# Designs tried in a protein design chat: VH-VL binders against Crossover junction endodeoxyribonuclease Hjc (hjc). Part 11

Target 1, 126 residues: Crossover junction endodeoxyribonuclease Hjc (hjc), of Archaeoglobus fulgidus (o28314)
Amino acid sequence: KGTRFERDLLVELWKAGFAAIRVAGSGVSPFPCPDIVAGNGRTYLAIEVKMRKELPLYLSADEVEQLVTFARGFGAEAYVALKLPRKKWRFFPVQMLERTEKNFKIDESVYPLGLEIAEVAGKFFQ
Key: E = the ipSAE of ESMFold2; O = the ipSAE of OpenDDE; V2 = 0.75 times the mean of E and O plus 0.25 times the DockQ between their complexes.

## First folded at step 5 (VH-VL; framework fv_felzartamab)

Design b35 (at its last look DockQ between E and O 0.61; V2 from the best seeds 0.00; counts 0 for: pae E 5.4 > 2, grease 19.8 > 18.9)
Fold by OpenDDE, look of step 7:
Structure b35 (fold): chain C 126 residues (1-126), chain A 123 residues (1-123), chain B 107 residues (1-107)
Amino acid sequence: as target 1 above (126 residues)
Amino acid sequence: QVQLVESGGGLVQPGGSLRLSCAASGFTFSSYWMNWVRQAPGKGLEWVSEISSDSSYIYYADSVKGRFTISRDNSKNTLYLQMNSLRAEDTAVYYCAREPYYEYDTSGYLDYWGQGTLVTVSS
Amino acid sequence: DIELTQPPSVSVAPGQTARISCSGDNIGDYYVYWYQQKPGQAPVLVIYYDSDRPSGIPERFSGSNSGNTATLTISGTQAEDEADYYCQSYDSSLSYVFGGGTKLTVL
């Protein structure tokens, strides 16, 4: 089921000039499926949505692989969107994720490298 | 309508103690985080303390940590601030303010404020 | 940690646009909120989530936040807009941080 956070992220994406939709049944699909798909006619996003109270965020190799698989097939860039308390959404290309022994993570060293939604939209770069 | 009414302010000597209360009405008190914010005469706003809906999360500004205690009684729709070891620099109007809360994330803003209660610490 | 810097005062003529800045390192990572305070009154929220207006706040109030600066803009400033304005955000400990406040004078 969709959460308030996913709905909020949709609003933010639309405000940033993206057409965005939540993918129904993303948790039960037999095929690779992101939580949100978005596009602005130039950039296309496949987004896995994550919310945590604190860092680090851990992601399984499997869920990252699924996200990448979908993104590759769809012609989209694979992103993890992370919401921390009282912070804005930050977007992480999957290539930016740090590899652990078995999985991936976003820790205090990676988090500052994340992109703002405007950067994802191509309005400016860090 | 949402109302927040502070009370308990007054004149106190340095080293003294005072307890402030904030009576809430017009909304489901237990569903909101609450904050104390103070303002010294002629100065800006300074956050003092924050408490979650169920009191499981409590935070203090460094300037009051160890001296002030925030608490709430949801059954009475009341927010409290116990102030001990008061100093001259604690002199201020003390506001209680409501903070909306959403699932695992706070809104981060104070949408309703009381009228404030004046605390004067002077010898 | 993060400090929010506001100009102490801003003056505008009626009908002109007032801009109040709020600067801080990495302020763009956090939402910024704005409060209006008139003499002898409690603060009133006028902008939340960088640019959203609470109900009852005139459309002439707008906000933006990018980079290291948030801005409160009042277009078509009116006499009743004369007040102190405070920006608010968070530090790395997620504690409330207020700017020093800006006195807006309508000439």
Scores: ipSAE 0.509, ipTM 0.852, lowest interface PAE 1.1, mean pLDDT 93
Fold by ESMFold2-Fast, scan of step 5:
Structure b35 (fold): chain C 126 residues (1-126), chain A 123 residues (1-123), chain B 107 residues (1-107)
Amino acid sequence: as target 1 above (126 residues)
Amino acid sequence: QVQLVESGGGLVQPGGSLRLSCAASGFTFSSYWMNWVRQAPGKGLEWVSEISSDSSYIYYADSVKGRFTISRDNSKNTLYLQMNSLRAEDTAVYYCAREPYYEYDTSGYLDYWGQGTLVTVSS
Amino acid sequence: DIELTQPPSVSVAPGQTARISCSGDNIGDYYVYWYQQKPGQAPVLVIYYDSDRPSGIPERFSGSNSGNTATLTISGTQAEDEADYYCQSYDSSLSYVFGGGTKLTVL
């Protein structure tokens, strides 16, 4: 279920000035695709959405590589958006993730480095 | 309409015990987390205790830990607070309040409150 | 752990904007909620998830939350808005924490 928080994320993206859509059938597509695609005319995001009760969060190498492949082809920045109980969404550039032997992770040392939506939206260059 | 009705308050001596009840109606009680929040006369709100829909998670404020016990009976749509070893500083209006639950998050807010029941601890 | 600090009182003239602050370390990382309590009555939720209003709460109520401060804003304040206002968030253990409360006087 998680529809409540996915709606919240879409609403927060729109409030921050992004046009955003949920990618229907992202789990069954034969091609790389993220959970959400967003853009504001300057910044474009490919987002993998995760909701967890506690850290650490593990992501498979395949999952991260598919996200990166889509982002590169689309011209977007690749992010993982993570929701923990009673905390706001945090955005993690894939470069911020810790590489393990077979996976990537976000643990207590990485979590505080995540970006808030306002920081992601504020990457306009003059 | 959602209703929460507290009862069981009254005058009790220091060191005594009291059991509060909260009768819920107008919603599926077994689907909601429930809270007790108190307010001393002329003072602010102080959270007391929280219980999950199935009683698998129970939390207490440090000030009441070891003395108070929260419980619920979903078949009776009733929330309870057993208060033991009562102290003068436990004197307060005790509110029963409903907390929505959303998957990995308890939502963490109280959308409906009862009218409260007064507990006075004095000799 | 985290303590939420509110001013004990705020006074505004009718029709003016009231702002009530709620300060806590890294409060912007957590959701903030606001409750209105009138004398002899139970609290009523007026803002949830930092800035959302429950059905039936007037549009003049709004909220924000960033960094170390959350703010409840009441634009065009009316006499019926006189009440105590409490913010609520969480400590690092995710237990409920209430602010000390702010008495709003509309004079």
Scores: ipSAE 0.398, ipTM 0.813, lowest interface PAE 2.1, mean pLDDT 89
Fold by ESMFold2, look of step 7:
Structure b35 (fold): chain C 126 residues (1-126), chain A 123 residues (1-123), chain B 107 residues (1-107)
Amino acid sequence: as target 1 above (126 residues)
Amino acid sequence: QVQLVESGGGLVQPGGSLRLSCAASGFTFSSYWMNWVRQAPGKGLEWVSEISSDSSYIYYADSVKGRFTISRDNSKNTLYLQMNSLRAEDTAVYYCAREPYYEYDTSGYLDYWGQGTLVTVSS
Amino acid sequence: DIELTQPPSVSVAPGQTARISCSGDNIGDYYVYWYQQKPGQAPVLVIYYDSDRPSGIPERFSGSNSGNTATLTISGTQAEDEADYYCQSYDSSLSYVFGGGTKLTVL
């Protein structure tokens, strides 16, 4: 079932000036697809959405590779959006993820580096 | 349509006990987290306790931990607060308030409040 | 254990803009909620998620939150807005925290 948190993220993206859609059924697609795609005319995002009770967040290498593959083909930047309890959404370009031996993670060292939505919206402003 | 009605307040001596009830109607009680918030006469709001929709998560303010017990009966649409070892500083109006809930996290706000019940702890 | 600090009172003339602050360490990392309480009444939610209005709350109520300060703004303040206002967020343990309250007087 879709979650209030994904709906709330979509609303936040629209408030920040993005046109954004949720990809229904993304987990069962035979093709790489993100949870959300968004764009504001200058910045285009392919977003994998994660909600966790606490750090660290682990992401499989396959998840990250599929997100990057979609983003390249779509012309978007690949991001992970992470929601922790009672905190605002933070956004992590996949380049910011810390590598483990087999997979990727966001832990206490990476989490503070995450972007707020206003920072993402203004990232490529000229 | 949402209605929350507190009851069970009254005068009690220090060291005594009271049980507060909050009767809920107009919504699916078992889908919401519930809270108690109190307000001493002439003072501000103070959060007291929170209980998850299935009672598996329960939290207390430090000031009441070990003395107060929050519980709920979803079959009766009722929230409870058992208050033991009452002190003068527990004198307050006690509100029940509902909190929207999604899967593993709360929304973090109280969208409907009852009118409160007064608890007076005095000799 | 974060304390939310509000001014004890704010006075404004009718039609003027009232601003009520709520200060706390890194409060901008959390959502802030605002409640209005009129004498003898239960609190009423007026702002959630920093800046959203529930149905039935006039458009003159707005909110913001960044850094260490959240602000409730009431533009075109009316006599009916005279009330106590409480901000609410969380401490570092994610327990609920209310500010001390601000009495808004409309003269």
Scores: ipSAE 0.095, ipTM 0.709, lowest interface PAE 5.4, mean pLDDT 88
ESMFold2 (binder alone), look of step 7: mean pLDDT 92; pTM 0.937

Design b36
Fold by ESMFold2-Fast, scan of step 5:
Parts: C-alpha cells; structure tokens; sequence
Structure b36 (fold): chain C 126 residues (1-126), chain A 123 residues (1-123), chain B 107 residues (1-107)
C-alpha cells in the first residue's frame, strides 16, 4: 500500500541527485525507522512518507518523535514528504509542523511553506 | 491497443438534451479515472468533467455544473455525459480521455484520447 | 480567473529549437503536461510530470517547469512537429486548466 508511494518518491529523489533507500519493516522493530533514508554527499534525510487526498494531515506525537530520534542519532535532517493529488511532492522539515496538544499537523497555512526536492538538495538551479 | 470511441453527438436546439457515450477497450476500464474535454470549432481545449474509477469522486467545470452529469458503468466499460439545458456555447467536439490512477488517487493528466464526437447547439 | 498563458504562435526553421512557454502564477508548484494536436485529430500526450516522455515520443521533446513558467522544448524541429501545442496544469482549486494553445509553424 504505502510501498508504492515510497517507490515513486525514491525515483524522484534519485532524479534530484540523492541516493535513497526504502526502509523495509522487519516484522519486529524495537527502534524507530523512517520510510526512506536519502543522501547526496552533503545533505542527509530521514523521511516519513505521506499521501493524502486533502488537508489537514495529522501526525501523532509518537510518529514525529520516532522520526526525530532516528534523524538525530543518524545525523540526518527529519522531513515529512507529502503528496497531494496533482501537486508535486513537498518536503516539510519537522520544525515546520504545527504543534497541537497531542499531535502535529500540516494544514492550509503550513502547506505553502513546504520545500521542493531541489530546495532540500540545496540546489536552486539543477 | 487502448481505444476510446465516443458517440451520441449531433444537432440539438438550445435548451435541449443529449447523452454522450464513450466505449473503452484494450485496458482495465475500472482501474482508471475518466474525463470529458471539449473543443469549440477553431478554439482551444476546455476541461468539462472527471470521475474516479469507482465513481466516489466527481468534478465539473463551473461552466457546466448543474447542467451536465458524468457517470460510468464499469460492467459495460462505458463512460457517459448527460448534457441538459444546452446552450450555443456548448457547441464543441467532446473528447473522452483516460486518466491514470496513482493507486486509488488521481494523477491529473490524460494519456489517451478518443476521436471525439461533435455536438452542435443551434436554433 | 487563473489562466495559463501561451504565445498564440511560434515559428522556427527546420532543425532549429522551438520553445513554447506556459505561464501561470506559481505553476512550478504543480505538475505540467503537454499535448500535441494536429488538424482533425485528437490530442496526443507528449510530456507528463513536467519533463517525462511517454513511450513513442521522440527524445527531441523535453520539458521544464519552475516558478511561474513551464517550457516545452523541441530540439532539431522536424516538419512533422507542426501542430497546435497545449499545456495543462491546475488552478488553485485543483481543477484542470489548459493553456490557450500555441500553433507551431515549421517552414
């Protein structure tokens, strides 16, 4: 299910100059794992992949904490990659997410602030 | 071998109705979103309507909303457009076009088009 | 109100590079698609997802999309490329929107 979206995002990341791998579940994992890990020699990413038909996107505090914990330990930047219909993948550093009492969200006010793959790579002309 | 064949076009008076059909073959019709796009003589392309693979999502251009109804019958591999309260400005070639699905979501582009069927609205 | 603006016509000599622009506010935030239409025929998809080519489309066709402008580029233009070209993207409500079309003339 989610695997197809992760595969498609891998293709986009490779086109943008990242080496990227999908993190397959082992069936039993006592430690946090992102959906994708990517690097281009200067920028390293831990990515949680989401596809939604409409906003807002909610992420549990646990899900975000696991992503941040992995990224911090690995030396990567933590991102949520979101695909809405007809729009390009947008990358949201965890710091950009709107906090609620129990959750994080990307709504109409946050979505326009998201980054394109080229911006995440640190290249504005590719 | 993808084929889309439109039918049902013709001459109709203002205020009249027509029902267009699009017969699909050469692919799994029930896996694709479908669209109607029209083109007035000598003019550009104008999107009319779209329908999801299971009919759960339906969208219309503002110019036809309330007058046109899109539907599909997956058991017959056929897309329909019911056009009511027709106006002279609805005169166009109407194309049936296939939209790939991104899983259960729309991709928002049209990879194959039918030959079109002409609808002429005149008194 | 959001429209995609294309030049009405572009003329190039055979073998030259044709560039057809498609301008719209923040069009680079959305994917852009390009369709070729020859007289009396249905449109044919020539570029999807900004820059990808469907199977069977010559490699001389390429696309780009950033900021407020998407561009269809045809390098080494051939006589058979003479046609109307339409860009397609979306308005802010995610409804399909087509550009006005560009007639490409090859001498």
Amino acid sequence: as target 1 above (126 residues)
Amino acid sequence: QVQLVESGGGLVQPGGSLRLSCAASGFTFSSYWMNWVRQAPGKGLEWVSEISSDSSYIYYADSVKGRFTISRDNSKNTLYLQMNSLRAEDTAVYYCAREPSYYEYDTGYLDYWGQGTLVTVSS
Amino acid sequence: DIELTQPPSVSVAPGQTARISCSGDNIGDYYVYWYQQKPGQAPVLVIYYDSDRPSGIPERFSGSNSGNTATLTISGTQAEDEADYYCQSYDSSLSYVFGGGTKLTVL
Scores: ipSAE 0.093, ipTM 0.733, lowest interface PAE 5.1, mean pLDDT 88

Design b37
Fold by ESMFold2-Fast, scan of step 5:
Structure b37 (fold): chain C 126 residues (1-126), chain A 123 residues (1-123), chain B 107 residues (1-107)
Amino acid sequence: as target 1 above (126 residues)
Amino acid sequence: QVQLVESGGGLVQPGGSLRLSCAASGFTFSSYWMNWVRQAPGKGLEWVSEISSDSSYIYYADSVKGRFTISRDNSKNTLYLQMNSLRAEDTAVYYCAREPSYYYDTSGYLDYWGQGTLVTVSS
Amino acid sequence: DIELTQPPSVSVAPGQTARISCSGDNIGDYYVYWYQQKPGQAPVLVIYYDSDRPSGIPERFSGSNSGNTATLTISGTQAEDEADYYCQSYDSSLSYVFGGGTKLTVL
């Protein structure tokens, strides 16, 4: 249930001090669009949302390129937000993703490097 | 309102079998994941098994894999634990516990517990 | 193969703050839950999703979880809080794991 899934992430973003909105038509638009855009007055995010039952998570080079293109044009940082069952949301700057021959991935070696929402918000440096 | 009532515990010989039941009432049983958790006399809690609302996902603790089978009958609002090849180390109070949903997935916590049923494995 | 480590016992005088730790590698990456168990009774959920309280649980109970340690805090501890407390989280395969339990004595 994507509606509940995205609602949960929106609630977590708002609890962390971000204003956040889902991007309608994401993935079916002819233009690059993230799933969520968020801002807290100092940090702005373009977020691709993923839920998986297990690692690794693969992302196509095209979907990463489109996320980066939107983020650059919008003035936001590009992130993948990943939810595994029973774990908190983890935020991965696209620069953290491991590139393969045809894809990008988050595997067991990359997953621990992901940021918690408080780190993305800069709460510890206020 | 929410009630979970375990039954089927008792004395059994090593190598024997026993089937536990948990009768649920006061909620829509078919919408919840369910768990079995045990506690040896004077010891701590040990998770045993979980089953999704539709039985499509089933998980076991390594100590019981291949010996215990969790199942449910949503038409009877009943959870079961079939225990085979019982060992002295399986002696415990067995609790039935309800697990709320998280979206379409498990929430990973237990909000209501039954009173427990004692299983004693001894000759 | 994660093990959740709790101190076996904690003692406080009435009105003092009790703190019960639950340590596990990268436990902050997983939600932590706390259960209270009094002798002869089934466990009762007192904290879920690291820090949330179920309806009916006193405001005295609070939780936190970061890095390698989760903590249950009971402020202004009362005699009726005397019980065994268990933390619960998950191993790397996302199976349930309980801590060994902490006996809280209020005396």
Scores: ipSAE 0.047, ipTM 0.685, lowest interface PAE 4.9, mean pLDDT 87

Design b38
Fold by ESMFold2-Fast, scan of step 5:
Structure b38 (fold): chain C 126 residues (1-126), chain A 125 residues (1-125), chain B 107 residues (1-107)
Amino acid sequence: as target 1 above (126 residues)
Amino acid sequence: QVQLVESGGGLVQPGGSLRLSCAASGFTFSSYWMNWVRQAPGKGLEWVSEISSDSSYIYYADSVKGRFTISRDNSKNTLYLQMNSLRAEDTAVYYCAREPGSYYEYDTSGYLDYWGQGTLVTVSS
Amino acid sequence: DIELTQPPSVSVAPGQTARISCSGDNIGDYYVYWYQQKPGQAPVLVIYYDSDRPSGIPERFSGSNSGNTATLTISGTQAEDEADYYCQSYDSSLSYVFGGGTKLTVL
């Protein structure tokens, strides 16, 4: 499921100092896999990539749990990267997502709390 | 060698019509979104209209909506702006500008990498 | 909707750093682009995606964008940099929005 926007995010990650790779696959693996894995020698990320025209963005509980499971096993931080039209990519730690009865969501109240790529890259002291 | 050459500007009376053309060369015109941007004498830049590479997406500034029509002919590498019901405040240099092809169906590139030299439209009685 | 506000003019001596601001509510959530326009000429893109330079644009040009303010910075400003500078981003309807423009004077 390699899409053009995933390639765009890879470029942004590399520009921010991360080595990053898209996880190729058809969704037939029994193991949880993120869309992208990235690292800069200090921070390691497991990223679920989403692109939407408008909010809210809903993520299933299974989707979030799979992302978290992979991240913990890999030693990475779990993020959802969201692209809205003509806006920058925003990175949401899974802990930031609003929990609903069946789903997790990013709505108008959560969206402004998302991190820019520079913030994710510069999490540690220079 | 990207070139954009506007033509069709001139003096027109209020309420009149005028059609602008932009001849593109040096690139694959059919792969790029195209824009019209205007600049009134002594004033700043004002976006007018945008058209996708295949004409499936068309957008207008509120100030011209219902009066102006953007179109393109990919076989002739030409962009057009049909201007109707012209007003004195439409007096401006009209620029043709190229927008890099969008990777996303609903998220255009949103910037203008090459501009023509412009054509002056004067709306006066 | 949100308007982009630029100072009408900025003056610097040759070799000094010029900074041109572009202010808009939550502008840091959107990409910002900068255009240079010299008298009688068409605008030229000098910064895209907040901070990237097109091929042929000198390294002295740089950009940043966060919160409510984007900034175009010209280090070691030269006489040929004298021009009008426009920032560009988007409104809530995704239409193009240009700032009012800043006239940079290099003594």
Scores: ipSAE 0.095, ipTM 0.729, lowest interface PAE 4.7, mean pLDDT 87

Design b41 (from b0 with heavy chain W33Y)
Fold by ESMFold2-Fast, scan of step 5:
Structure b41 (fold): chain C 126 residues (1-126), chain A 124 residues (1-124), chain B 107 residues (1-107)
Amino acid sequence: as target 1 above (126 residues)
Amino acid sequence: QVQLVESGGGLVQPGGSLRLSCAASGFTFSSYYMNWVRQAPGKGLEWVSEISSDSSYIYYADSVKGRFTISRDNSKNTLYLQMNSLRAEDTAVYYCAREPSYYEYDTSGYLDYWGQGTLVTVSS
Amino acid sequence: DIELTQPPSVSVAPGQTARISCSGDNIGDYYVYWYQQKPGQAPVLVIYYDSDRPSGIPERFSGSNSGNTATLTISGTQAEDEADYYCQSYDSSLSYVFGGGTKLTVL
């Protein structure tokens, strides 16, 4: 049931030219792992997927740390993909998140800075 | 197979009331958000109201808020619109429309099947 | 008040490409949907999620949405495509908003 929105994001990623896979059993894994990994031969992503009814979105320091740890080891960029009702998916590099004492957040000031999938697809390593 | 049939439209005087019904068949009615959309003669589409699958979320267009009441009876596969304090500008064909579920929100925000409509005329 | 602006009419010859615009501030941040309505009939969904086609809708129908403008494109327009077309998206409070409609004439 909770994987339906991840499936929707997979379709969007494939349409944008990424090969993408949902990490099976990510919610029960004892090791750090993202919800989705994606690549297009140039850009590689480790994605934590969030759906919320409204802002702000809070992310624990632990979940951000786990996402970053996996991304670093895998050689990918760490992103949070956020879906609000009736709005498109937005992609937030972890570096864009606002740090609080206990957590990280995406609020009304950060949300408009989020990237559309086409912008993420246009990035180059090298 | 999906079918929506509106009824209850007619001629009514300003200040009067009408209750519209929409009979649904061919799908699990209790799993879908439902909407009313109207269209004045020769004019465009105007959204009127939305109700969640379990009636816990109900929304109205500002033009009808406080006058119209949307409701549903899942045991009868029927959607209703109670219209009170009717005005000349409420004259329109009223469509019943189905809204697909979208993940944990139970709402996708679009209308995949529409009924044929029922005409409401508010005139003296 | 929030409005989606469509041209009131568009005319094309058979086989030509019809383009119907739907303009609204930051409409590209929201999904856009397109409905076809023929005289005396209920609207029919022809494009959902900006660019996807429901089963049964011909491939000549396509959509796009970016910035302040969404576009419905009908390639190789046929006589049976003559209809009113409505875009639908949302206002800033996420309530449904329809465009004013465009009458497509195929001459």
Scores: ipSAE 0.368, ipTM 0.810, lowest interface PAE 2.5, mean pLDDT 89

Design b48 (from b0 with heavy chain Y59W)
Fold by ESMFold2-Fast, scan of step 5:
Structure b48 (fold): chain C 126 residues (1-126), chain A 124 residues (1-124), chain B 107 residues (1-107)
Amino acid sequence: as target 1 above (126 residues)
Amino acid sequence: QVQLVESGGGLVQPGGSLRLSCAASGFTFSSYWMNWVRQAPGKGLEWVSEISSDSSYIWYADSVKGRFTISRDNSKNTLYLQMNSLRAEDTAVYYCAREPSYYEYDTSGYLDYWGQGTLVTVSS
Amino acid sequence: DIELTQPPSVSVAPGQTARISCSGDNIGDYYVYWYQQKPGQAPVLVIYYDSDRPSGIPERFSGSNSGNTATLTISGTQAEDEADYYCQSYDSSLSYVFGGGTKLTVL
């Protein structure tokens, strides 16, 4: 599952002022479960982590539904965090994903709309 | 202690060929991507070529593509640069540099250790 | 294609803060790295991942990267910091690109 990338993302989240944890057993749980949950006192995130060599990224309707279901129950915003080679992590609220007949995707038209971690953190305005 | 030692530089005529070597020690060579970076006298750094840990991913600067070939021999802990059809503008100190990487598919792309370089002079 | 622009020279007095810029379109979307090179020597990595310092690099070195500009900051600049500084990032093809270099003079 690329736990190395998930660990790197945890470090970046903590640097941005989030408390964050990796959800153990997310791939084998009978209940909806994100890869990471994070919060900074203002913003709360349920994150599905993806790393890809190139675009487009496809996500099954089931994995998006599971992410949304958990986020709703937890009171968090649902995000996909995507890492491409040599680029920073980009955060995509699930509403930003392009819906196809059976799947969701992030392609070259959606990718530039993704948020940097500082934007998701809200830049500490209080 | 990480060490990178370049060799094979020298004087060569335009149109000639030369092969550079970089001997690596003090780390697991087969786990790292490797790069060649050059610097013309009195000029800045210019990236030349990159090779993945298993040689499955190779990239070249447009200025050298089709003329230079990067390769490695993990059993000998050695990086190579075969330089063909050399031009006066290829005159530079050539550095061997180590690149840490997350995975083969997602390299961070930076150079944490460099050799001292070997001078290549292309002149008649 | 993307080019990284650095000022050719920056001069500071000892103890002053030096700031070296590295400008490129959408450079904030990519990681930026900084190298120090003294005459006759190989470059040394001083900042990686925009703002992290390798072990052995003094805390007076820091970095930032947002929008179209990355910056290397040296606080309380010392005589031994006199060197050429190069930024490095990637073009749209994800190939390495170096800035033209900045000569830092500490007078």
Scores: ipSAE 0.328, ipTM 0.794, lowest interface PAE 2.6, mean pLDDT 88

Design b49 (from b0 with heavy chain S53Y)
Fold by ESMFold2-Fast, scan of step 5:
Structure b49 (fold): chain C 126 residues (1-126), chain A 124 residues (1-124), chain B 107 residues (1-107)
Amino acid sequence: as target 1 above (126 residues)
Amino acid sequence: QVQLVESGGGLVQPGGSLRLSCAASGFTFSSYWMNWVRQAPGKGLEWVSEISYDSSYIYYADSVKGRFTISRDNSKNTLYLQMNSLRAEDTAVYYCAREPSYYEYDTSGYLDYWGQGTLVTVSS
Amino acid sequence: DIELTQPPSVSVAPGQTARISCSGDNIGDYYVYWYQQKPGQAPVLVIYYDSDRPSGIPERFSGSNSGNTATLTISGTQAEDEADYYCQSYDSSLSYVFGGGTKLTVL
């Protein structure tokens, strides 16, 4: 079970050296859950997965808080992974998100700051 | 075996019209986005047009926008390109090509199978 | 928008590594695809999603894409690899864009 784009991101994470799993959607959980959890022995990620036709992407304050709460408890970094048509997946640490009056967003000013999978994996950080 | 067979090319005068067809077989045509790509004699590839599996998304190169119309008939497994107001610079081999889907409003953006092409010559 | 620049020709001896570049501003932000075309034939997809190979394409074909340059690499080049090679990506409006093509000669 899952959407194709979540499966495709899972494959890309494994190619980048992460062990990753999609969170099952069965049943109503009272606890915060990300879409994907990944780790490579050095970096651990809690990922909320989004696909949009165009910017801006909006995320509710509740959605971001749940992601952060899970990540903090698990010992992972909280990321939003965003796919725009024909562009590569980009990873946004939640602290990069622009806060609005009632939600968070990724717009044209934030999007270029997004990280590629290799950067998130820490391969190129020296 | 995936097959794409183009037809309808030929000699036409400037300002004329032609309709190209691409007959698809060996796969579920209605599940794939389709493209037209052309190649002028001795020149490189130039993308012309793209249509989604259900015709809800259609895109054109700026050079043909307003003159060419892409369409498809999923019941006949056939892709079409209606070419109007033809110009000498439209002279090319026209290829039909299959494009795998990625998501509802995003395609993989690549062409995995191509037809043999049909030559369109615009000359007086 | 984006213009994809390829060298017009590359020559290698059999068994040597051929490298064909495809340059475009911020091309690394988009996927790149490579097509092989032999005289009188339709193009054949040899690399998709920057570096993946379709079934039936030899392992000697590989790809990379970062920053402003994508590269098609053919290791241990063979006579049958002689062809025109085209890169393909997208402009900022997400329309297909092809490179000008590179004629690979294997001598």
Scores: ipSAE 0.352, ipTM 0.798, lowest interface PAE 2.9, mean pLDDT 88

